# VHH binders against q9usu1r752to985: the designs that were tried, part 24

Target 1, 234 residues: q9usu1r752to985
Amino acid sequence: TPEEFASQMTLLEFDYLKQIPSREWIFRSWVSRDSRSAVRNYINFSNCFTYWIINCILEKKNTKARTAVISFFIQTAYKCLSLQNFSTLMSIVSALNSAPIYRLHAAYKLVKAEDIICLSGLREIVETKKNFSTYRALLRKAELPCVPFLGVILSDLTFIDEGNPDVLDSSPHLLSFNKRHRLADVVADVCRFQSSSYEMQSNTDLQSYILHRCRFVNQDLSYLFDKSLSLEPR
Key: E = the ipSAE of ESMFold2; O = the ipSAE of OpenDDE; V2 = 0.75 times the mean of E and O plus 0.25 times the DockQ between their complexes.

## First folded at step 13 (VHH; framework vhh_7pa5_2)

Design q1 (at its last look DockQ between E and O 0.85; V2 from the best seeds 0.80)
Fold by OpenDDE, look of step 13:
Structure q1 (fold): chain B 234 residues (1-234), chain A 123 residues (1-123)
Amino acid sequence: as target 1 above (234 residues)
Amino acid sequence: QVQLVESGGGMVQPGGSLRLSCAASGFTFSDYAMSWVRRAPGKGPEWVSGISSSGGRTYYADSVKGRFTISRDNAKNTLYLQMNSLKPEDTALYYCAKDRYDFWSGQTEFDYWGQGTQVTVSS
């Protein structure tokens, strides 16, 4: 069910979140794309998961079957929202917004009206407009436990790093304490998210299944787009 | 682990030809788009060419269009770059790169690069 899937994805992604040590933020281990980076591992999983969703939809043999999968993930994303799992929510909506999937008009026409309305709301949440203003507003209101979308956090960190010198311009020998404080605040927020836990029962078989399936999917949007064209020609 | 090993580079006269190869391992090669990127001395990386996972789509930088041909053999896990009509400005270290659209950043990235093979075009 969408609810169970959302629950297990929440637990799975929360584990990824918990595995990120504080030192990684300091050393920015993900920048070098080091396989030992917990952040990089999380990014890789999330991308694989997103591609997996795309593939799951495109592998279906007919419009009705594609619609069913789309509906499933819409409902799953909605459940993720209720669990304050914004990471999985973002991944699902990203898949549904991707060029290969977004263009499947025939499939979307068969989606129930209620799910379409739901999807519309979900799309608003993941909008990048005004620097993820809707998402950020939701996150501010979120209570623990919560799985934030780390993409925004990384973006903020990048902004802090690139927008602020390590040392003062007027005094190159002096460290920028403002920059350090901003970084510390972000790290503190992440630590806060890591400090809680979800109470849902873990289904390790389902989680393992998802992990395994995500590893072996096509991750070429151009290819997937062509596949989409073959399924629903222009 | 992912490995990309380039070969086929060398020194050639202007107007000459080279064929680069990239041996890929550690991932399902046929599931990923691949690219060639080059770095000339004192310059930043320049995207040269790209190819879809199936090989059905190919892309080229304007600077090499009509002269270079990208191809791949998924059965051999190998990426190729046929370079014809080489010019001195083609002199660079050529890298094989694994492509991926990153949904977190919303950008296409090269998550893995090879060590590169040197191409030198000089009279």
Scores: ipSAE 0.853, ipTM 0.930, lowest interface PAE 0.5, mean pLDDT 94
Fold by ESMFold2, look of step 13:
Structure q1 (fold): chain B 234 residues (1-234), chain A 123 residues (1-123)
Amino acid sequence: as target 1 above (234 residues)
Amino acid sequence: QVQLVESGGGMVQPGGSLRLSCAASGFTFSDYAMSWVRRAPGKGPEWVSGISSSGGRTYYADSVKGRFTISRDNAKNTLYLQMNSLKPEDTALYYCAKDRYDFWSGQTEFDYWGQGTQVTVSS
């Protein structure tokens, strides 16, 4: 079910979040080619999962079957919102907004009206407009437990590092303190999310299924777009 | 573990040809787009050419278009670059890279892990 899938994805993503040691935020370990970064492992899982959704939809050769998969993931994303799992929500909406999937107008025409309304609301949350302003507002109001979308946090850390040069000012010591203070604020927020827990029961069979299936799918958007064109021609 | 092993480099005269190979392992080769990236002495990496996961689409930097041909053999997990009409400015260390559009960064990431293969074009 969408509800069980959302619950188990939330537990999986929360485990990834909790594995990230604080030093990775300070040193931005994910930007190196070192594959041992916990942040980089999480990014890889999240991308694999997003591609898995796209492949699940496109592997169905029947329009009604593709509609059913789209509806399943809309309902899953809605449950993720109620669980305050913004990371899985972002992954699902990113997959549904991807060029291969967004263009499947015949499949979307068959999606029930309530699910289309739901998707429209979810899309508003993930919009990048005004630096993710809708998402950031929701995150500020969220209670624990919560799985934030780390992509926004990683972007903020990059902006702090690249936008605040230490040696170009007449007061480099004060700039370094400001940079350090902003970094500490971001790290404190992440630690807050890491300090809680979800109460849901683990389903190890479903979690193992998700982990293993998501890494064995095509991850080439141009190929997937061509496949989309063959399924629903212009 | 992802491994990319480049080979086929060497020294050639201007106007000459070389064929580079890249043996891939540790991932499902046919699931990913692939690229060639080069690094000239004292310069940063420069994207050269790319190919879709199926081989159905190919892409080239303007500086090599018409002279280089990228191809792949998914049954052998091998990427190729046929380089014709070589010029001195093609002198570089050539790497093959695994490509993926990254939904977090919003751009394509080019991952290269090999030692590269040296191409030197000199008289």
Scores: ipSAE 0.713, ipTM 0.861, lowest interface PAE 0.9, mean pLDDT 87
ESMFold2 (binder alone), look of step 13: mean pLDDT 84; pTM 0.851

Design q2 (at its last look DockQ between E and O 0.87; V2 from the best seeds 0.79)
Fold by OpenDDE, look of step 13:
Structure q2 (fold): chain B 234 residues (1-234), chain A 123 residues (1-123)
Amino acid sequence: as target 1 above (234 residues)
Amino acid sequence: QVQLVESGGGMVQPGGSLRLSCAASGFTFSDYSMSWVRRAPGKGPEWVSGISSSGGRTYYADSVKGRFTISRDNAKNTLYLQMNSLKPEDTALYYCARDRYDFWSGQTEFDYWGQGTQVTVSS
């Protein structure tokens, strides 16, 4: 069910979140290719999951079957929202907004009106306009436990790093305390999210299934787009 | 684990040719677009060429267009770069890289790189 799927995805992604040590945020360990970065592992999983969704839809043999999968993930994303799992929500909506899937007009026409309305609301949440203003507003009001979308956190960290020198311009031997304070605030926020827990029962079989299937999907958007064209020509 | 191992580099005279190979392992090679990237001394990485997962689409930087040819053998898990009419400015460490569109950043990135193979073009 969408509810069970959302629950297990929430637990799975929360585990990824908890595995990130504070030092990674401070040293930006994910930037280095040679580092064993928990952040990088999380990014990789999230992308694989998004591609998995795309592939699941495109592997269906007819329009009705594709519609059923699309509907399933719309409902799943909605349940993720209720669990304050914004990470999985973002991944699902990203898949549905991707060029290969977004263009499937015949499939979307068969989606129930209530699901279409739901999807519209979900799309608004993940919009990048005004620097993710809708998402940020929801996050500020969120109660623990919560799985934030780390993409925004990474963006903020990049902004802090690029926008502030490590040392004072007037005195190169002095550290920029402003930069350090800003970084510390971001790290504190992440630690707060990591301090909680979800109470849902873990289904390790389903989680393992998802992890395994996500590893073995096509991750070429151009290829997936061509496949989409073959299913629903222009 | 994902591994990319480049080979075929060396020293050649201007106008010469080289063929680079990249052996991929640890993932389903045919499910990913692949690229060649190079880094010259004192310069940042420069994208050279890309090929789709099926091999049906190829792309080239303007600096190498007409001289380089990218190809792949999915049965052998190998990426190739045929380099003809080499110039001194082609001197660089050449990397094989796995392509991926990152949905977090909204950008195409290279999530894995090899160690590189050195290409030196000198008279």
Scores: ipSAE 0.858, ipTM 0.931, lowest interface PAE 0.5, mean pLDDT 94
Fold by ESMFold2, look of step 13:
Formats: structure tokens, sequence, C-alpha cells
Structure q2 (fold): chain B 234 residues (1-234), chain A 123 residues (1-123)
């Protein structure tokens, strides 16, 4: 069921979010491969999950079976929106927008009209145009609990840290203070999201299944594109 | 734990050949594309060559096209780089790297590297 899957993914992602200590935002610990970074573990899980969706669709040999998997994930993403789980929503739409999957026109043609309309709206949310302006507007309106998409937060932290590299400036100490103030504002927002709770009941069997299956999938988009071509030739 | 161990470097004269190997462990080797990256003295990393997870597609930087050949043996979890017609500018520390498109950053990145093997072309 899309509803149960969305609920359990939300609990999983919220657990990853809650595990991130504040020091990682300050020191940007995810940049170092040698550190035990909670952010890096979360990024890796999110990528594995996105690849898992792609592999789930492409492992089906029948067009109608692929359509069923696509429809399942559209409905899961829509439920994630209602749960304010923007992270899983981003992962699902990224998978459906990936070159191997986006091109499956025969499978998409069989998807029910209401699900296609739903997907179109979800795609607007994840668009990167104007620095994720649609997503940021939705996040501004969201109440707690909420799982934000951390990719935007990490980008914001990088932009703040790298700000003014080409500026000739007679007040370098003022720029350093402003940078630290901006960083504190972003960190405070993350801490706010970490401070709440979802009330949904855990299904540990389903959560364990997801965690294990995500690890053992092909993560080469060019290979996956070739597999897509063999399933629906151009 | 992911491990990548390079070998086969050494000193050669201009025009010579070397074959580099990279032993992979701690992950499903056939699930990932792989690259060779080199770092010359005083320079940042330079991508040299890449190969798809199946071995069916190979890619080369313009500076090495026609001289270097990348290959892999998925049964032995090993990546190779055959380097022919070596030039002094090929002198560098050569790294084996695992690459993957990262959906958060929107670009391909090297998430694991080996220790490197030194290639020196002189005299």
Amino acid sequence: as target 1 above (234 residues)
Amino acid sequence: QVQLVESGGGMVQPGGSLRLSCAASGFTFSDYSMSWVRRAPGKGPEWVSGISSSGGRTYYADSVKGRFTISRDNAKNTLYLQMNSLKPEDTALYYCARDRYDFWSGQTEFDYWGQGTQVTVSS
C-alpha cells in the first residue's frame, strides 16, 4: 500500500534527520569521506533509495507491470506530500524524471489520468528553477512535523560559506560575522524540524526490507538507460 | 568496507608502457561505473578514463585518447588501465575511483578512492 509505504519512509527519513548532530552543520562534516558523518549516511541512503525505485521499475519485463510500479510510486509521493515528507517526495520524482524512467512512454501511457495529473503537480514542486522557489514556498507554509529536503539546506550552507570569494572588501571581519549569523539562522531552522515527532506506528519489517533492498541495486545510470532501451526500444 | 587498491606503477622512459590494476572489495563491483583519476605534481585531480558497470562503454580524456585503454574484469573485481606511448606529462599519482550520479548535488562524484600508484615518465 502506498499509504503504509509513505508512512514508513517518513519515519525512516525522520530518524536519519534526527540523528544529525549540530556540529555537522557548522563543520560541514559530510565533505570529509573519512568522518563518520550522519549527513553523509543520509545522503547515501537517499541515493540508494532513488536508484532502488529505478531498478524496481526496470526489473519488470511486462509494460503493464512497469506501469503498476510507476503508479504505486506516484501515489506514494502524493501521500508523502500530505505527510510533509519532502525528502522522499524529491527522491521519488527524481527517479521518475531520470533518463531511464522518463523515456518509458508506453508504460506512462497506461497510467491512469488522475495519477498523471498528480505527477505533473509533484514535478512542479521539485523543479530547480528560481532556486527551488516552489519547494521553498511550500516549506515556508508547512507546519511540524515535517521532513525537509536536506539537499536545499546543504546548498544554502555551501552558498553562505563560499559567499564573497571574488569581493574586494575593506571590511573582512564584518563579512565573517555576517557569514556566521546566516549559518546560525539555517542551523536554527534545521533544529526546529528535528524537534518534532510523527505519531505513526512503526512497521519494523517493512523498514528493514527497504533498508536492505536499497543496498543491492545497480547504480550506473548509463547501464540503467541501456536496460531501459532494451525494454522499450526507440 | 569499500576498498580500492591500485598497483602496477613505476618508472618508464618516454614511449614506454605500463599496465595499472585496481582490486576492488567491500561492494558489488559490477553495480558501479569506475574511473581512473590522476594528480600531477602541483596540479589538482584530472579525470583520465571511465568505464560503465558492464564494461560496454569506455570514455577517455582527450589527452590520453588512442594511448590508454581502460578495461574491467567483473569476475575478478578488477579495473585496468593499459598505458602506451607514455609522455613526461603523464607523470602523476594514478587513482582508481568509484563514481555515481548523486541526485542531491545533481552531478557525478567519486565517492571512494584508492591510495594511488605512482607513474613516472623520465629520461
Scores: ipSAE 0.660, ipTM 0.834, lowest interface PAE 1.1, mean pLDDT 87
ESMFold2 (binder alone), look of step 13: mean pLDDT 84; pTM 0.846

Design q3 (at its last look DockQ between E and O 0.89; V2 from the best seeds 0.83)
Fold by OpenDDE, look of step 13:
Structure q3 (fold): chain B 234 residues (1-234), chain A 123 residues (1-123)
Amino acid sequence: as target 1 above (234 residues)
Amino acid sequence: QVQLVESGGGMVQPGGSLRLSCAASGYTFSNYAMSWVRRAPGKGPEWVSGISSSGGRTYYADSVKGRFTISRDNAKNTLYLQMNSLKPEDTALYYCARDRYDFWSGQTEFDYWGQGTQVTVSS
């Protein structure tokens, strides 16, 4: 069910979040693409999961079957929202907004009106306009436990790093405490999210299944787009 | 673990030809687009060519278009770059890289690189 799937994805992604040590945020370990980086591992999983969704839809043999999968993930994304799992929500909506999937007009026409309305609301949440203003507003109101979308956190860290020198311009031998305080605030927020836990029962079989399947999907948007064209020609 | 190993580099005269190979392992090669990137001395990385996962689509930088040909053999997990009519300005360390669109950043990235193979074009 969408509810069970959302629950297990929430637990899975929360585990990824908890595995990130504070030192990775400080040293930006993900920039070097170190295979030992927990942040990099999370990014890789998230992308694989997004591609998995795309592949799941495109592997269906007819329009009705594709519609059923699309509907399933719309409902799943909605359940993720209720669990304050914004990471999985972002991944699902990203898949549905991707060029190969977004263009499937015949499939979307068969989606229930209530799901279409739901999808519209979800799309608004993940919009990048005004620097993710809707998402940020929801996150500020979120109670623990919560799985934030780390893409925004990484963006903020990049902004702090690039927008501020490590040392004072007037005195190169002095450290920029302003920059350090800003970084510390972001790290503190992440630590807060990591301090809680979800109470749902873990299904390790389903989680393992998802992890395994995600590893073997096509991750070429050009190829997936051509496949989409073959299913629903222009 | 993902590994990319380039080979086929060397020294050639202007107008000469080389064929680079990249052996991929540790993942399903046929599921990813691949690219060649080069770095000349004192310069930043320059994208050279790309190929889709199936090989149905190929792309080239304007600087190499008409002279270089990218191809792949998915059965052998190997990426190729045929370089003809080589010029001194083609001198660089050539890398093969795995392509992936990152949904977090909204950008295409090279998430894995090889160690590179040196190509030197000199009279």
Scores: ipSAE 0.904, ipTM 0.957, lowest interface PAE 0.4, mean pLDDT 94
Fold by ESMFold2, look of step 13:
Structure q3 (fold): chain B 234 residues (1-234), chain A 123 residues (1-123)
Amino acid sequence: as target 1 above (234 residues)
Amino acid sequence: QVQLVESGGGMVQPGGSLRLSCAASGYTFSNYAMSWVRRAPGKGPEWVSGISSSGGRTYYADSVKGRFTISRDNAKNTLYLQMNSLKPEDTALYYCARDRYDFWSGQTEFDYWGQGTQVTVSS
């Protein structure tokens, strides 16, 4: 079910989030080629999962079957929103917005109106316009437990480190102090999310299935687009 | 665990040819797009050519179009670069790289690299 899938994805992603030691935020360990980075492991899992959704849809040979998979993931993303799992929500909507999937107009026409309305709302949340302003507003109001989308946080840490100097109005010492304060604020926020827990029971079989299946799918968007063209020609 | 091993580099005169190979192991080769990237002395990495996971699409930097041909053999887990009409400006260390569009960064990333094979084009 969408509910059970969303719950287990939430537990799985939360475990990835909790495994990230504080030193990775301080030293930005994911930037260097460090094969032992917990952040890199999480990024890889998240990408594998996104590709898995795309592959699940495209492996169905008829339009009704593809519609069923699309509807399943819309409902899963909606449940993720209610669980405040923004990471899985972001992955699902990214997959549905990817060029191979977004173009499947015949499949989308068969999706129930209520699910299409739901998807429209979910798409607004993940919209990158104004530096993810809708997502950031939701995150600020979110209660714990919550799984944030770390991509925004990682971008913020990079921008704080590489920001443009203000040579007209700031001393070098004041600018460095402001950077350290902003960095500390972002890290504290991440630590707050890491410090809570979800109360749902683990389904080890489902979690193992997800982890195993995600690793063995095609991860080439160009190839997947060609497959999409063969299923629903221009 | 993921390993990419390049070979086939050497010294050639301008106008000459070389064929580079890259042996891949530790992952499902046919699930990923691959690229050749080069690093000339004193310069950063420069993307040269790319090929889709099936081999059905190929891409080239403008500087090598018409002279270089990328190919792959998924049964042998091997990537190739045929380099013809070589110029002194092609002198570089050539790497094979595994690429994937990263949904977090919004761009293609090279997550694994080989050790490189040296190509030197000189009289």
Scores: ipSAE 0.713, ipTM 0.859, lowest interface PAE 0.9, mean pLDDT 88
ESMFold2 (binder alone), look of step 13: mean pLDDT 86; pTM 0.868

Design q4 (at its last look DockQ between E and O 0.84; V2 from the best seeds 0.81)
Fold by ESMFold2, look of step 13:
Structure q4 (fold): chain B 234 residues (1-234), chain A 123 residues (1-123)
Amino acid sequence: as target 1 above (234 residues)
Amino acid sequence: QVQLVESGGGMVQPGGSLRLSCAASGFTFSNYAMSWVRRAPGKGPEWVSGISSSGGRTYYADSVKGRFTISRDNAKNTLYLQMNSLKPEDTALYYCARDRYDFWHGQTEFDYWGQGTQVTVSS
């Protein structure tokens, strides 16, 4: 069910979040090629999951079957919102907004009106316009437990590290102190999210299924778009 | 463990040809788009060519169009770059790279690279 799937994805993503040591945020360990970073492992899982959704939809041979998968993921994303799992929510909506899936107009035509309305609201949350303003507003209101979308945090850390406006007119000491303070604020926010727990019961079989399947899907959007064209020609 | 091993480099005169190979292992090769990227002495990486996971679409930097041909053999887990009409400015370390659109960063990333194979074009 959507409800159980959302619950188990929330537990999986929360486990990834909790295993990230604070030092990775300060040193930005995820940019290293060595792939020892807990952040890089999480990014990879999240991308694999997003591609898995796209593949699940496109592997269905008839339009009604594709509609059923789309509806399942809309309902799953809505449950993720209620669990305050913004990371899985972002992954699902990203998959549904991807070029291969967004263009499946015949499949979307068969989706029930209430699910289409729900999807419209979910799309507003993930909108990147004005630096994720809707998402950031929701995150500020969120209580613990919560799984934030770390992509926004990573972007903020990169901007802080690279945001020197005028080196000739600025004191190197003042700039270094300000960077340290801003970085500490971001780390404190992440630690806050890591400090709680979800009460849901683990379903090891479903979690193992998700982890295994995500590894073996096509991760080429160009190919997936061509497959989409074959399934629903223009 | 993902491994990409390039081969086929060497020294060649201007106007000559070389064929680069990249052996892939540790992942399902046919699930990923692939690229060739080169690094000239003292320069940063420069994208050269790309190919879709099926091999049905190919892409080239303007500097190599008409001279280089990218191909892949998914049954052999191998990526190729045929380089013709080589110029001294093609001298570089050539890397095989795995492509993926990264939904967190919102752009295509090269997440694994090989050690590279040296191509030197000189008289």
Scores: ipSAE 0.709, ipTM 0.860, lowest interface PAE 0.9, mean pLDDT 87
Fold by OpenDDE, look of step 13:
Structure q4 (fold): chain B 234 residues (1-234), chain A 123 residues (1-123)
Amino acid sequence: as target 1 above (234 residues)
Amino acid sequence: QVQLVESGGGMVQPGGSLRLSCAASGFTFSNYAMSWVRRAPGKGPEWVSGISSSGGRTYYADSVKGRFTISRDNAKNTLYLQMNSLKPEDTALYYCARDRYDFWHGQTEFDYWGQGTQVTVSS
């Protein structure tokens, strides 16, 4: 069920979140492409999961079957929202917004009206316009536990790093305490998210299944787009 | 673990030809788009060519269009770059890279690179 899937994805992604040590945020360990980076591992999983969703939809042989999968993930994303799992939500909507999937008009026409309305709301949440304003607003109101979308955090960190010098321009021998303070605030926020826990029952079989399947999906959007064209020609 | 190993580089005269190869391992090669990127001395990385996972689509930088041909053999997990009519400006370290669209950042990235193979075009 969408509810069970959302629950297990929430637990899975929360584990990824918990595995990120504070030092990684400070040293930006993910920039070096080190496979040992917990952040990079999380990014890789999330992307693989997004591609997995795309593949799941495109592997269906008829419009009705594709519609069913799309509906499933819309409902799943909605459940993720209720669990305050914004990371999985973002991944699902990203898949549905991807060029290969977004263009499947025939499939979307068969989606229930209620799910279409739901999807519209979800798309608004993940909208990048105005620097993720809707998402950020939801996150500010979120109670623990929750799984934030770390992409925004990484973006903020990049902004802090690139927008602020390490040293003061007027005094190059002095460190920028403002920059450090901003970094510390981000780390504190992440630590806060890591301090909670979900009480849902873990299904390790389903989690392992998702992890395994994500490793073997096509991750070429050009290819997937062509596949989409073959399923629903222009 | 993902590994990309380039080979086939060398020194050639202007107008000469080289064929680069990239052996891929540690992942399902046929599931990923691949690219060649080069770095000339004192310059930043320059994208040279790309190919879709199936090989159905190929892309080239304007600087190499008509001279270079990218191809792949998914059965052999190998990426190729046929370089003809080489110019001194083609002198660079050539890297094989795995392509992926990163949904977190909303951009295409090269998430893995090889160590590179040196191509030198000189009279």
Scores: ipSAE 0.913, ipTM 0.958, lowest interface PAE 0.4, mean pLDDT 94
ESMFold2 (binder alone), look of step 13: mean pLDDT 87; pTM 0.881
ESMFold2, look of step 16: ipSAE 0.694; ipTM 0.844
ESMFold2 (binder alone), look of step 16: mean pLDDT 87; pTM 0.879
OpenDDE, look of step 16: ipSAE 0.913; ipTM 0.956

Design q5 (at its last look DockQ between E and O 0.11; V2 from the best seeds 0.00; counts 0 for: pae E 18.7 > 2, placed apart)
Fold by OpenDDE, look of step 13:
Structure q5 (fold): chain B 234 residues (1-234), chain A 125 residues (1-125)
Amino acid sequence: as target 1 above (234 residues)
Amino acid sequence: QVQLVESGGGMVQPGGSLRLSCAASGFTFSNYAMSWVRRAPGKGPEWVSGISSSGGRTYYADSVKGRFTISRDNAKNTLYLQMNSLKPEDTALYYCARDRYDFWSYSGQTEFDYWGQGTQVTVSS
């Protein structure tokens, strides 16, 4: 069910989040080619998961089947929202907004009106306009537990890093406490999210299944788009 | 219960070939990506090759690329590794493993949730 799927995804992604040590945020370990970066690992999973959704839809043999999968993920995304799992929500909506999937007019036409309305709302949440203002607003109001969208966190950290020198211009031997405070604020927020827990029952089989379907997924958007065209020609 | 049983290992001369098989049971084989991992004496595990659940995508370590071919028969719940042009450095215990898909780098045992017992491959003149 969408609810169960959302629950397990939430647990799965929350585990990814919890595995990120605070030092990684401070030192931006994901920037390096260090394969042991928890942030990088999590981002890669999220991306693979997005592509997995795209592939799941495109692998269906007919429009009705594609519609069913689309509907499933719309409902799943909505459940993720209820769980304040913004990460999975972002991944799902990203998949549905992707060029290969977004263009599937015939499939979307068969989606129930209520799901379409739901999707519209979800799309608004993930809008990048005004620097993810809607998402940020939701996040500020979110109660623990919560799975934030790492993309925004990374963006903020990048902004802090690029916008602020490590040392004072007037005194190169002195550290910029302003930059440190800003970084610390972001890290504190992340730590806050990591300090909580979800109470849903873990289904390791389903989580493993999901993990197993992501690594080798086709991530070639051009290929996927061509496949989409073959399914629903213009 | 999940079970992976490797076979096909043995001793071959350099330049020789072997075909490894892994019989899977206890789970829906076709739903899982699979990998071959090997461990040489005194060395840590080395990822060798991986294959998607459908078999549509295959991946290889640089050390075996062009020489090894991974495949699977989902109807038979079997994973294969065709090893050609074998070298002494290919000597290792070869494991069939069910992938967990830790994405960026092979981090060892944590990359997989189930392993077989392994089959020994020895390349020696």
Scores: ipSAE 0.028, ipTM 0.314, lowest interface PAE 6.3, mean pLDDT 89
Fold by ESMFold2, look of step 13:
Structure q5 (fold): chain B 234 residues (1-234), chain A 125 residues (1-125)
Amino acid sequence: as target 1 above (234 residues)
Amino acid sequence: QVQLVESGGGMVQPGGSLRLSCAASGFTFSNYAMSWVRRAPGKGPEWVSGISSSGGRTYYADSVKGRFTISRDNAKNTLYLQMNSLKPEDTALYYCARDRYDFWSYSGQTEFDYWGQGTQVTVSS
């Protein structure tokens, strides 16, 4: 079911989030290709999961089968919203908005109206306009437990580091003070999310299935787009 | 300098049990996800089980799920595989493999960068 899948993805994503030690937020360990990073591992999983969704849809040769998979993930994303799992939500909507999937108009025409309306609302959350303003508003209203979207956290940390340069004619100690306080605010907020727990029961079989499937997923977007064209020609 | 040494193989009857060990040296064991891979006679490698670097997550191929248990002791740099309810189909050379992937909770066969020499498991009556 979409509800059990959402629950188990939430537990899986939350485990990735909790494994990130505070030093990685402070030192931005994911930037170095020469060191192991829990953040980089989480990013890699999220990317693989997104492409796994794309592959799940495109491997169905029957239009009704593709519609069923699309509907399943729309419903899963909606359940993720209710669980405050914004990470899985973003991954699903990103997959459905990808060029290979977005163009599948024949499959989307078969999706029931309720799911299409739901998807429209979910797409608003993913929109990057005004610096993810819709997502940030939802995150501010969220209570614990919550899985925030990692991409926005990393973007904020990068902006604080790069957006607060030493400028000629300015007080370096005042800029460093502001930078440290902004960094501390972001890190404290992340640590708050990491300190909670979800009460759902783990299903290790389903989690293992997801992780195993993600390992071998095709991530060549050009290949996937060509496959999309063969399934639904122009 | 990376070394993986498997042990604990042998001959057992169907339904029997074995415990495999893999001693690791030449690298920081606790930084790496690890897997067991097997090769049956005349067949290519088959991934059996994997474990995250911390040991907090374990994964199994469908053919062994419920019968095999992977574990690790990071203080002793040792990987284990407890094999119960063994079947003739489990007969193979079992390898300990280090995962090269950035996924600390999962690995595939094609991305293992170091392998041991293997330990033979034979299940027959």
Scores: ipSAE 0.000, ipTM 0.112, lowest interface PAE 18.7, mean pLDDT 79
ESMFold2 (binder alone), look of step 13: mean pLDDT 84; pTM 0.847

